# VH-VL binders against q9rc53r339to534: the designs that were tried, part 36

Target 1, 196 residues: q9rc53r339to534
Amino acid sequence: AQTHEFSNKLNTISGFLQLGKIDEAVDFIQKERKIQQEWIHFFIERVNDPTVSAVLLGKISQAQELGIDVDIDPSSQLLTPLQERQQELLVTMIGNLLENAFDALLASGIENKKIYISFTDMGDDFIFEVEDNGPGIPPQLMESIFEEGFSTKEGTHRGFGLALVKKAVHELGGAIFLEEGELGGACFVLTIPKHE
Key: E = the ipSAE of ESMFold2; O = the ipSAE of OpenDDE; V2 = 0.75 times the mean of E and O plus 0.25 times the DockQ between their complexes.

## First folded at step 18 (VH-VL; framework fv_trastuzumab)

Design R5 (at its last look DockQ between E and O 0.68; V2 from the best seeds 0.80)
Fold by ESMFold2, look of step 18:
Structure R5 (fold): chain C 196 residues (1-196), chain A 118 residues (1-118), chain B 107 residues (1-107)
Amino acid sequence: as target 1 above (196 residues)
Amino acid sequence: EVQLVESGGGLVQPGGSLRLSCAASGFTFSDYHIHWVRQAPGKGLEWVARISPSHGYTRYADSVKGRFTISADTSKNTAYLQMNSLRAEDTAVYYCARGGYRWPFDSWGQGTLVTVSS
Amino acid sequence: DIQMTQSPSSLSASVGDRVTITCRASQRIYSYVAWYQQKPGKAPKLLIYAASHLESGVPSRFSGSRSGTDFTLTISSLQPEDFATYYCQQHYSWPRTFGQGTKVEIK
């Protein structure tokens, strides 16, 4: 899903350029530059993968438009190079976890919506964490949330995102867990071995 | 040069209170986590509490929950540990340490002694 | 809580000896184990993190390894300044937990 959104933006820019609409392409690019300068400096220092950086920046921008406050733990680090397949699946998983958090917060009606992201490459496994201050996951549902078609949002969505994340992380030899986080809502943790 | 300097230790009676300080320098304070780790005389190391100064998120060991409060003042590059309802088993050298998300403790202060005794 | 079972509790060794200290984690913690050195009256010093990564400025005679939930600190040729107490620590889960320590003494 995040691959389609990113690709659509690139197609839009390319379309403007191919039609000779240079001013429109520039305006589109400038509008997408709503991201704080502090985020750009953070990603230059802490994330050595331009595609992961772009997905995170794009999701932060999307969250701002939705009234959701997104922060990243400033000690987070992803400097170890990703292989092409790891990159593809990680950006898909990041996108789906963040969309899941957006959906939960928007459905909740909570006024001060927050998401907190943390990650590290310090060990033999990449660890990536997404949490929100939404309603969380009731204990009786904790095993069910990864099943295809699961949803607690009656009449809104079919709920395939977490099943996709579980499938993707297993392809990389990793795992997904629920943990107690800082915000009192759901806290999803991905572990992905650097080497098979 | 990364430095962490603890202060505020001393002798206190059971049930009393103390406030420890950890003054940090040589790094961007809000980019890291600050921890308190203690060591009773002749014993091993025990993690006590953590704060993320940029966002104010805290965690506590079960042995101190409800009695100790960790806080930070980013404008002073200083973390604090407010210790209330002190018990004899809280007697220890208290170290301030620097960390991060799933990090080891990569820098330590020299510690400040807290003695809880009648 | 994740328990870190460290052994031995103490050992006696001579300068030049190879020293091995082990820790076992009670649960999966991947590679997220640190080793610290502590001399009397001093703060702990980080030697190894993430099981096998040598901290900057630490002599290469120190090394760490992992087999499953078993972790090992090795000092290949003990030097006079290495007589100290050593602690393992998991840095994966909350609460952070330490082994009980290994005191390395001169024979």
Scores: ipSAE 0.836, ipTM 0.917, lowest interface PAE 0.6, mean pLDDT 89
Fold by OpenDDE, look of step 18:
Structure R5 (fold): chain C 196 residues (1-196), chain A 118 residues (1-118), chain B 107 residues (1-107)
Amino acid sequence: as target 1 above (196 residues)
Amino acid sequence: EVQLVESGGGLVQPGGSLRLSCAASGFTFSDYHIHWVRQAPGKGLEWVARISPSHGYTRYADSVKGRFTISADTSKNTAYLQMNSLRAEDTAVYYCARGGYRWPFDSWGQGTLVTVSS
Amino acid sequence: DIQMTQSPSSLSASVGDRVTITCRASQRIYSYVAWYQQKPGKAPKLLIYAASHLESGVPSRFSGSRSGTDFTLTISSLQPEDFATYYCQQHYSWPRTFGQGTKVEIK
């Protein structure tokens, strides 16, 4: 199904074409392409794992289609090689965390939906952070949200996703927890030791 | 060469206002975070505020929340610290420093002195 | 807030001495601790980041280590230019927090 943002872009292009404004349509397409290229360039420079890059890029595209603005902290970097199992589980965790954020934001009905991502390999542990500007997580639920089968008004998928993330990160000897973020919503932090 | 240059310090009365500037050069301004760190005379270092110029996200120490505002002009590669409702305990040398989300402060300015006194 | 408890507050040493400064974090912050050197009238200078990584241009006599929430800065052989105040700092979470500082003086 076409998302609102995708539909809006197509409508814009269609509008230009219907008006005979071919150059404007081309310019619009080129601008969108440029944005995509900028993301690709960012990942090429900052992330040495193509699989992780691909997942993030895909999720960013999905977010855009959903009308969710995604920012990645410019200091983010992942140049340390991941072990095979680390890569596999990290991809799973990133996917689920972002889906969780999508669900929370869409359920909230807020107009300016935003996600903020940061990651680093500077220390002995990989740290990955996903924050949204949704309603956040009440303190009473901070432990329960990671339990399998946990359900909130945002849907049952959220509980299963976060439970999977918790299981995955623990398998890697790491941890997941909530932190006070900058956007006012939920801020999930993954820590993964580089070496066990 | 990475350079940060603070300016705007001076003497101000309690309750007064002051605006500090941090001019950055020698690096891509939007790829980093800019911080303000202060040091009272004869005392240690205290982090004050942070901005990510690329998207404008800010953080503040509790001691300055509601009184200080950090901002950045990417066109000028300059960060600012607007200080309102100044108190005697705000007296310090104020440094601007370059960092990242979980980075250390790898570059510092020379600092500018702010004195709050009646 | 994360507290960084630094010790000692001051120490006296001679050129050639091995100097050790310790900082304990109030909670788990992994390896995200930096060490700075500050001389009178000057801005702090980054020495170590991520607990054990030497900043570019810093002499190899400086080293950092971690044991749980305990972090250590070591100067293997103190040089005349090393007399200064040293600070630990966590760069893990917000707000950023510093240790109280350690003044290294000439014996």
Scores: ipSAE 0.853, ipTM 0.931, lowest interface PAE 0.5, mean pLDDT 93
ESMFold2 (binder alone), look of step 18: mean pLDDT 94; pTM 0.954

## First folded at step 20 (VH-VL; framework fv_trastuzumab)

Design S1 (at its last look DockQ between E and O 0.79; V2 from the best seeds 0.79)
Fold by OpenDDE, look of step 20:
Structure S1 (fold): chain C 196 residues (1-196), chain A 118 residues (1-118), chain B 107 residues (1-107)
Amino acid sequence: as target 1 above (196 residues)
Amino acid sequence: EVQLVESGGGLVQPGGSLRLSCAASGFTFSDYHIHWVRQAPGKGLEWVAYISPSHGYKRYADSVKGRFTISADTSKNTAYLQMNSLRAEDTAVYYCARGGYRWPFDSWGQGTLVTVSS
Amino acid sequence: DIQMTQSPSSLSASVGDRVTITCRASQSIYSYVAWYQQKPGKAPKLLIYAASHLESGVPSRFSGSRSGTDFTLTISSLQPEDFATYYCQQHYSWPRTFGQGTKVEIK
């Protein structure tokens, strides 16, 4: 994991301090704290599953370290209790989807990397969506990307994330599919029935 | 109480422009999406556009893409619809409505009439 | 785009009647269908969301159900104030799309 952003922030703080600009350093720290508090507040209000919240928060932090901007749709809500297996698999799916997005964005070299997340428990199905502004997925690869071992990138031990997501969602009786998003990259949608 | 109030409607010639406003109150503006939905006289409902004021994401119906621009001012809790290159078929009552990413439209304004006629 | 085919376009009924309006989606939208009531010169009012959830303040005589891609709005006992036009709408995907509407008229 790249820690460039974190390092930059620390350097900034250090710079202020070296320059004797204590107030500016404090303000900078306070701004960062505020951002974190806002996320915590959001999750407390909109997500009643601490494990899901923790995973999302962790991924958001990771994204920030990678220079990826993450937004969550403000209408997002997950207040319906998850069954134990649902929780476990949802966490796995979210983690892998976001990691996949990170990889795609980092490989693309696109400036202003962005991920948009939305989720809802309004209907009879949980719906979770992860969209990025990366290169997207060509139509010819839309089925293959979920196969084990499939990777557009060189390297070992790649291409298992989406396969795992597909397996997990199917175990829950749900589905995963790609939609056309507004950001221009890949848009993954998970649907999970609340009740089997 | 949740309230949405449209304004800016009127008579305009084909090819003309009009800017609608939707003033929102009674809720946290940034927590929702604001939509425009129109209804031609004696016809059904047609979704036009939405904006998420919190991060500025927007979507448009194909029928208005390239001509209409939705925007929001969070400091004023107001959404706008800039309509350019207006056509006769754009004649309708324009409603603003509150929603979410996969939410229904749970609150509506009273609507404002836009008439495009020579 | 997801098409919402609503039927009938109009119906006549009497106070106390059971009224049923149907809407069929062109593809799976799960349970993400809303129903609205609109009276002349007024904005639509949300009645049902997520296929079967009654909006707050809406009378219990209104109900929604789903069977696959078929959605139904039911008024168990029509009241005088229920004469209006009703619309189904999918709130699953973009663009949002409505049914053609059903005008419920007094017999």
Scores: ipSAE 0.845, ipTM 0.921, lowest interface PAE 0.6, mean pLDDT 93
Fold by ESMFold2, look of step 20:
Structure S1 (fold): chain C 196 residues (1-196), chain A 118 residues (1-118), chain B 107 residues (1-107)
Amino acid sequence: as target 1 above (196 residues)
Amino acid sequence: EVQLVESGGGLVQPGGSLRLSCAASGFTFSDYHIHWVRQAPGKGLEWVAYISPSHGYKRYADSVKGRFTISADTSKNTAYLQMNSLRAEDTAVYYCARGGYRWPFDSWGQGTLVTVSS
Amino acid sequence: DIQMTQSPSSLSASVGDRVTITCRASQSIYSYVAWYQQKPGKAPKLLIYAASHLESGVPSRFSGSRSGTDFTLTISSLQPEDFATYYCQQHYSWPRTFGQGTKVEIK
């Protein structure tokens, strides 16, 4: 439940009402509630952390407003309890990885934008994966994408998201790296030891 | 009870084709990954291919890329392995197995024998 | 590809013996190693996953452990039904890869 996400939904509803499209406004509200209920069943069974569930649900909703199709591997599971600091940093890392994927897809001009999320707690490490069907990471940039201030984004705003993820995962004793994914774009993987 | 039942094995000439089926029951098919793993006579285990039936994502071992195609029909709870341009080294028992994201193979079928011989 | 180097290739043991089988991964796979038991003419059966977790219904005489990229399967007191071939397998990255197997035979 991000304030930015809520504002976008209010703007959409307001737009329909300002144009006199009351039925469209009602339909939008009913669709949004239905989508959230379908995802709630997944999270109740597969994710035993309400904060992580809320971040994922919020990002799924945000992606839909941006025209990005987000799916989660149905075999994903996060049932092992998170320590307080793990929860805080994981939520931050998930948010930043998804925002990085949104930015890459929106800048790409690709028509059928997709993100695929997978995670597991089966071993001694939590593993969390975010991939997109965007342009991927050129080999020349693979080491530099984690440096502070790195960005391919035009403008004065600097891209600190991946550097922040690297710092956060290091505090938890884990790692972040790239893998080949299913979608042909970037595939970021976090590994976080469950203990220490 | 979780069950995986392979069928479609047999004797085929080099260069021929064969289609294997893996019928699944006792679990929600689209919530898992389905794999094919093979074992040549007297040899060890080799992973062949994987599909995520809900999303259609697939991977293949290098030894079979371009010749084998994995697919799934979620309405029939069945995965398939279409095997084209078969070679003698493809001779093996082919198992289907259930998995998930970075999971072991927690359930296996009984296997179906494919023999490629002149 | 991640190579799983399994040893020994075979061993002879008596009922009641303690048996150990090892696998080494060619790079980090965290704890994501499974162990399978296979009897002649049968499919492999999952014993252990994530290095040390016993699959449901597997006797507690089986255990698994990890030290870095070295993984061990231990059978604390071998039973007649344990004479079989054992495979390790990494379930971390693509392609999934197996050790070459260890045949445990009656002495």
Scores: ipSAE 0.745, ipTM 0.879, lowest interface PAE 0.9, mean pLDDT 88
ESMFold2 (binder alone), look of step 20: mean pLDDT 94; pTM 0.955

Design S2 (at its last look DockQ between E and O 0.86; V2 from the best seeds 0.83)
Fold by OpenDDE, look of step 20:
Structure S2 (fold): chain C 196 residues (1-196), chain A 118 residues (1-118), chain B 107 residues (1-107)
Amino acid sequence: as target 1 above (196 residues)
Amino acid sequence: EVQLVESGGGLVQPGGSLRLSCAASGFTFSDYHIHWVRQAPGKGLEWVARISPSHGYTRYADSVKGRFTISADTSKNTAYLQMNSLRAEDTAVYYCARGGYRWPFDSWGQGTLVTVSS
Amino acid sequence: DIQMTQSPSSLSASVGDRVTITCRASQSIYSYVAWYQQKPGKAPKLLIYAASHLESGVPSRFSGSRSGTDFTLTISSLQPEDFATYYCQQHYSRPRTFGQGTKVEIK
């Protein structure tokens, strides 16, 4: 399941080459490059923290390999400098939230897997949102999902991601909660005060 | 300069349809959300609908769900509001406004009047 | 939906007066409140966003503040051009919701 999209792309390129369709292969590569450049451009303009940018970019790449379509709200912005601890924990939180979304989507079997990310530093709080179009979270589990060891899935070393996020956000004096999203799945919202 | 220009308003009978347009200029259309906000005569402001032109995500007020459709043409930098099954209560000046996911409405059109009357 | 309860519905004031308008949110919306000014026959104009941030070009006599879920627009010294209707709005959640409006009239 992993890297299937990457493999598909390579296969496509290989196919063009085997068919002697060099121009098509080059065009395909250029399009992919353009997409990557667009992401880089977006982060350069909208995110002044290279570490946060790198984490997001890495996760986007991972999502693509998993066949998950990731969109970032174009109004997203993070230009307010983060304190060192804020940065460290934000990276951790973002990573875990997205990983959680990946797991949920992959387990769901949904064909058109989607994640929507938004973030803003407009107010007195940083707000980071991760929404997916997966099965969502039943109301009965909205509190328990943040408990250590809680997992709806079988396997070892599961159920710690969201607990870690909750711990991290609380350390920063913030909060994590679920909101009604637009994709029909889970919508996690992180709020972090700019100043403690 | 950021500009939004509404058009398409007019008089229509109950049950009728009308399509409003919002032509945007002076900014990157796909970087923002476009909203429709209406104001009945002598009343306050009511949010109607929103679209993210870049991704196509839409939201509607409960009062217009199932009757109104918001859309956007990025090639034309124009947002639309298709209004069907119009009711007298839909009578209002309709504004389009620029916003973001959690942004205020920092730019507004001049508005276009929609009157639903028999 | 998040309700924005605005008060007063109207007030009379004189040029030079300090004017205060309040809006209370039904739940936490953090600092994501905007204030708009609307004159008759015109579209609303953004004054304040994120509770306390002054929009570019807006006179400094306008200010916004937050206390929990209570938000306040203040005009430090009312000018003749400030007689209008003012609206608060939450820009935190969907759907966007407005206060009922406050008409500032000449005493």
Scores: ipSAE 0.851, ipTM 0.930, lowest interface PAE 0.5, mean pLDDT 93
Fold by ESMFold2, look of step 20:
Structure S2 (fold): chain C 196 residues (1-196), chain A 118 residues (1-118), chain B 107 residues (1-107)
Amino acid sequence: as target 1 above (196 residues)
Amino acid sequence: EVQLVESGGGLVQPGGSLRLSCAASGFTFSDYHIHWVRQAPGKGLEWVARISPSHGYTRYADSVKGRFTISADTSKNTAYLQMNSLRAEDTAVYYCARGGYRWPFDSWGQGTLVTVSS
Amino acid sequence: DIQMTQSPSSLSASVGDRVTITCRASQSIYSYVAWYQQKPGKAPKLLIYAASHLESGVPSRFSGSRSGTDFTLTISSLQPEDFATYYCQQHYSRPRTFGQGTKVEIK
């Protein structure tokens, strides 16, 4: 997804230059460079795992291509080292939670699509949270959204992602919940013990 | 040195309004959450409101929802609590405190007294 | 909202005594409990967070522990300056909630 998003940005710059819109090309480059540097600076200070940083950066870029604003709570921190299996499964879970949020927002018709990410390693459990400002989860579906093959309607995603997240978090001895978030949509929370 | 300084407390009649300020220094204001916590005379601590200044997200205790508004001005490193339709039970020392995502309150101001009486 | 039930409401102890204050959460909050000390006329001060982590600058005679939804603050050897009211607080869920407080009096 990072390579695809790079290619789109290069094509945009090339298009501006081919049309003689030099000022627009410069403005686009300045905006993209500033955004990348701000995220890199955040991850250097707050996230001591390059694989988790890479998946978050990739998903942020993907969200921008989809017209979705992604923010991370600036008080978030993940400085405690992850075990190899924790890293592998957390990356999978982050990816699937964000893809689920993308799908929900794209299907919703909401104009100002937003995702908010928060995480902490302050206690004896890692906590990772992904929320969106979409329609949320209807009460009648709350138990079934984690079942393999679950689908609401016509989507290519059939709930395999959420079932995989639940399996992955349980392998780590943790849990996944729905909570009330800041944005009014779905708010998924992962809890993962640091040690068995 | 992390500092939080409250101001704006005073005596007001029921139904009146006050605006409290929380001036912050010694830390990057927009990287944290700011909370208001109050303590009625002789009573315990009660959380009132929170703002995430970077994104403007707010949350309120049910007892003050619709009457109080928390806000922040990041250019002044200051949070505010606008208190309207004040009631006698709002009488308390109001503290501002620093927090974050699932954090304790790791720094507190000295408090400002609000008295609501006829 | 998560209820934090703190016990006792007050206690009296001698200098040098081991003092234990307890707090029970109405539901699971993992390790996310803080303890604050408040002296008369002063703001609360953070002592312990995440159940057992000692805040910087807090004397080592203070400690915290967890058993399920039961949390304890322990002062291993009470000092005269420990006369204060102590509050537990859960910092897991929205909104944050406090116990009712425990006033610690010397003798």
Scores: ipSAE 0.795, ipTM 0.896, lowest interface PAE 0.7, mean pLDDT 89
ESMFold2 (binder alone), look of step 20: mean pLDDT 93; pTM 0.948

Design S3 (at its last look DockQ between E and O 0.79; V2 from the best seeds 0.82)
Fold by OpenDDE, look of step 20:
Structure S3 (fold): chain C 196 residues (1-196), chain A 118 residues (1-118), chain B 107 residues (1-107)
Amino acid sequence: as target 1 above (196 residues)
Amino acid sequence: EVQLVESGGGLVQPGGSLRLSCAASGFTFSDYHIHWVRQAPGKGLEWVARISPSHGYTRYADSVKGRFTISADTSKNTAYLQMNSLRAEDTAVYYCARGGYRWPFDSWGQGTLVTVSS
Amino acid sequence: DIQMTQSPSSLSASVGDRVTITCRASQSIYSYVAWYQQKPGKAPKLLIYAASHLESGVPSRFSGSRSGTDFTLTISSLQPEDFATYYCQQHYSKPRTFGQGTKVEIK
């Protein structure tokens, strides 16, 4: 796992301290704390499932360490209670989708890596969306990317994440598909019926 | 109370420019999306543009792409629509509306009339 | 873009009548359809969202339903104040798109 952003922050704090700029160091720490508090506040208000919140928060932290900027659409909401199996699989799906986005972005070499997340429980279906500004998915691969073992990258233990997501969402009677996003990369949409 | 108030409409010649404003109050501006929707005289509703003030993401209808620019000032709780290269077909009442990523338009302004005519 | 085909374009009804307006989406939008009421010279007003959810303050005589990609707005008993133009809208994808509208007139 890359920790360059975290290291940068620590270095900044250390720098202030070495320079005797204690107030600046404190201010910097407070700003970072504020950001964290803002996320916590957001999840408390908009997500009633602590497990889902924890997973998202963890992934956001991981993204930050990787130098990936993560935004959540401010209109996002998940207040409808999830069934136990729904929760379990949703956590798995969210984790894998975001991990997939991380991999795509890191491999792309793009300087301003970005992920946009949105979710809603407004309708009869839960909708969860993960969009990145990476290279995207070519039309000819839109079906293949969900196959087990499919990977555009060389390496062991790759190409199972999206397949797992597809399996999980189907178990819930939902669907996963790609939509046209706004960031230029891949935009994955999960739909899960609230009631089977 | 949630309020949206449009202003800036008027008469303009073809090829001219106009800037509309949408002043929002009664809610956290950054928690929502702001949309512009227009309605030509005697016609239906047409979505024009959207902005997420918190992140700055924008989207436009094909009919206005390259000519219209939506923006927002969170410090003023105001959204804007800069309209350039105006055409007769742009003549309409322009509404701003509050929404979300997959949210309906739950609040509307009173609208402001834009007339493009020689 | 997702097309919303609304029907009828107009209808005449009397007070107390049951009125039904239909909108068909060109593709699956799940339940993400809204219905608006617009009176002359006024801005649209949200009535229904997410196909069947009644907006706060809207009379219970208004209801929405979904069957696949077909959406229906129903006024169970038309009141004098209900004569207006109604629009469906998909709020699922971008760009947002509206139906053509249905003018409900007095018979």
Scores: ipSAE 0.849, ipTM 0.928, lowest interface PAE 0.6, mean pLDDT 93
Fold by ESMFold2, look of step 20:
Structure S3 (fold): chain C 196 residues (1-196), chain A 118 residues (1-118), chain B 107 residues (1-107)
Amino acid sequence: as target 1 above (196 residues)
Amino acid sequence: EVQLVESGGGLVQPGGSLRLSCAASGFTFSDYHIHWVRQAPGKGLEWVARISPSHGYTRYADSVKGRFTISADTSKNTAYLQMNSLRAEDTAVYYCARGGYRWPFDSWGQGTLVTVSS
Amino acid sequence: DIQMTQSPSSLSASVGDRVTITCRASQSIYSYVAWYQQKPGKAPKLLIYAASHLESGVPSRFSGSRSGTDFTLTISSLQPEDFATYYCQQHYSKPRTFGQGTKVEIK
């Protein structure tokens, strides 16, 4: 099926071609193939779940189109098989955490927008971390950001993504919380028991 | 074979500076984190600093913030610890160790001794 | 910072004895505890990580376990080469923190 990220790339190529900018279209295609190939190699080695890999790759591509630099900690790994429900909810949670980071960065006016992703399956719990170099979360809002329909005081905010993540991680017996990260912005951490 | 080799230790006066090196081999250097861990004579282990060489992200123990700087040169597979404003309390064997995101330290160097004394 | 309280500080044992060393974390760290062995003048060596996973090349007489925030290293039958100092370490949170060590001595 057609994704927003895939459709945007097709539109970009079509735009170059319609304007007669053939060299630019070729350059765009070649650059995208090289970048995607490097990420695919990382995911083949470090992530044994094709659905999680696909969501991460899709979100990385979306971030590139938005001018957001995404990195993954190179020591990250998810080699332990996910149960079906874990996979479904983890994919949803990863997507919503990344969308929250995109929204925060795009609203922030920060010039060099960055997201850093880290994960491990080393212990009895999966741990996933998404952080940005945006403004972070004021301490007084720490609990309320997970409430359904949470609104920011100055602007419009969907308010459902983080509440959905909290509900999803609770269904898996895990937790979501904030930690100090590498980038100085928000750093959300998910813990998910592996189950017996 | 994974190897980490520290160098640059020695005797230095309080307030002085010293630069430690950690030369790595036998693994893809940029895929891991590099840590410095120290052990004062007869004492336990204390974490000092960490770098992710691939991205340059760093972290420091409160006891060394503003005085120590960790860095890496991926072309030389080497991490460094620049130690400034040294104090007697910094006297220790300094180990470099390999880690990762929420990983243990799975490989250690043999350490280099730093002595801060008049 | 997460405090790791290790006990005992030292113990005496004979070859063949079963030895148990414990650590308690001051907060939840899930299963993210490592155990290291250190001999005099040498660097620490990883034995156990993630509470119970044996590092490659470590003898099977070493094992680890967890109950809540309490963690245990067991040596099922002590050998001459096992006389050393043992440290626990949490590898969950920043900064990494160590227990104070347990010296295992020949009785």
Scores: ipSAE 0.798, ipTM 0.896, lowest interface PAE 0.7, mean pLDDT 89
ESMFold2 (binder alone), look of step 20: mean pLDDT 93; pTM 0.947

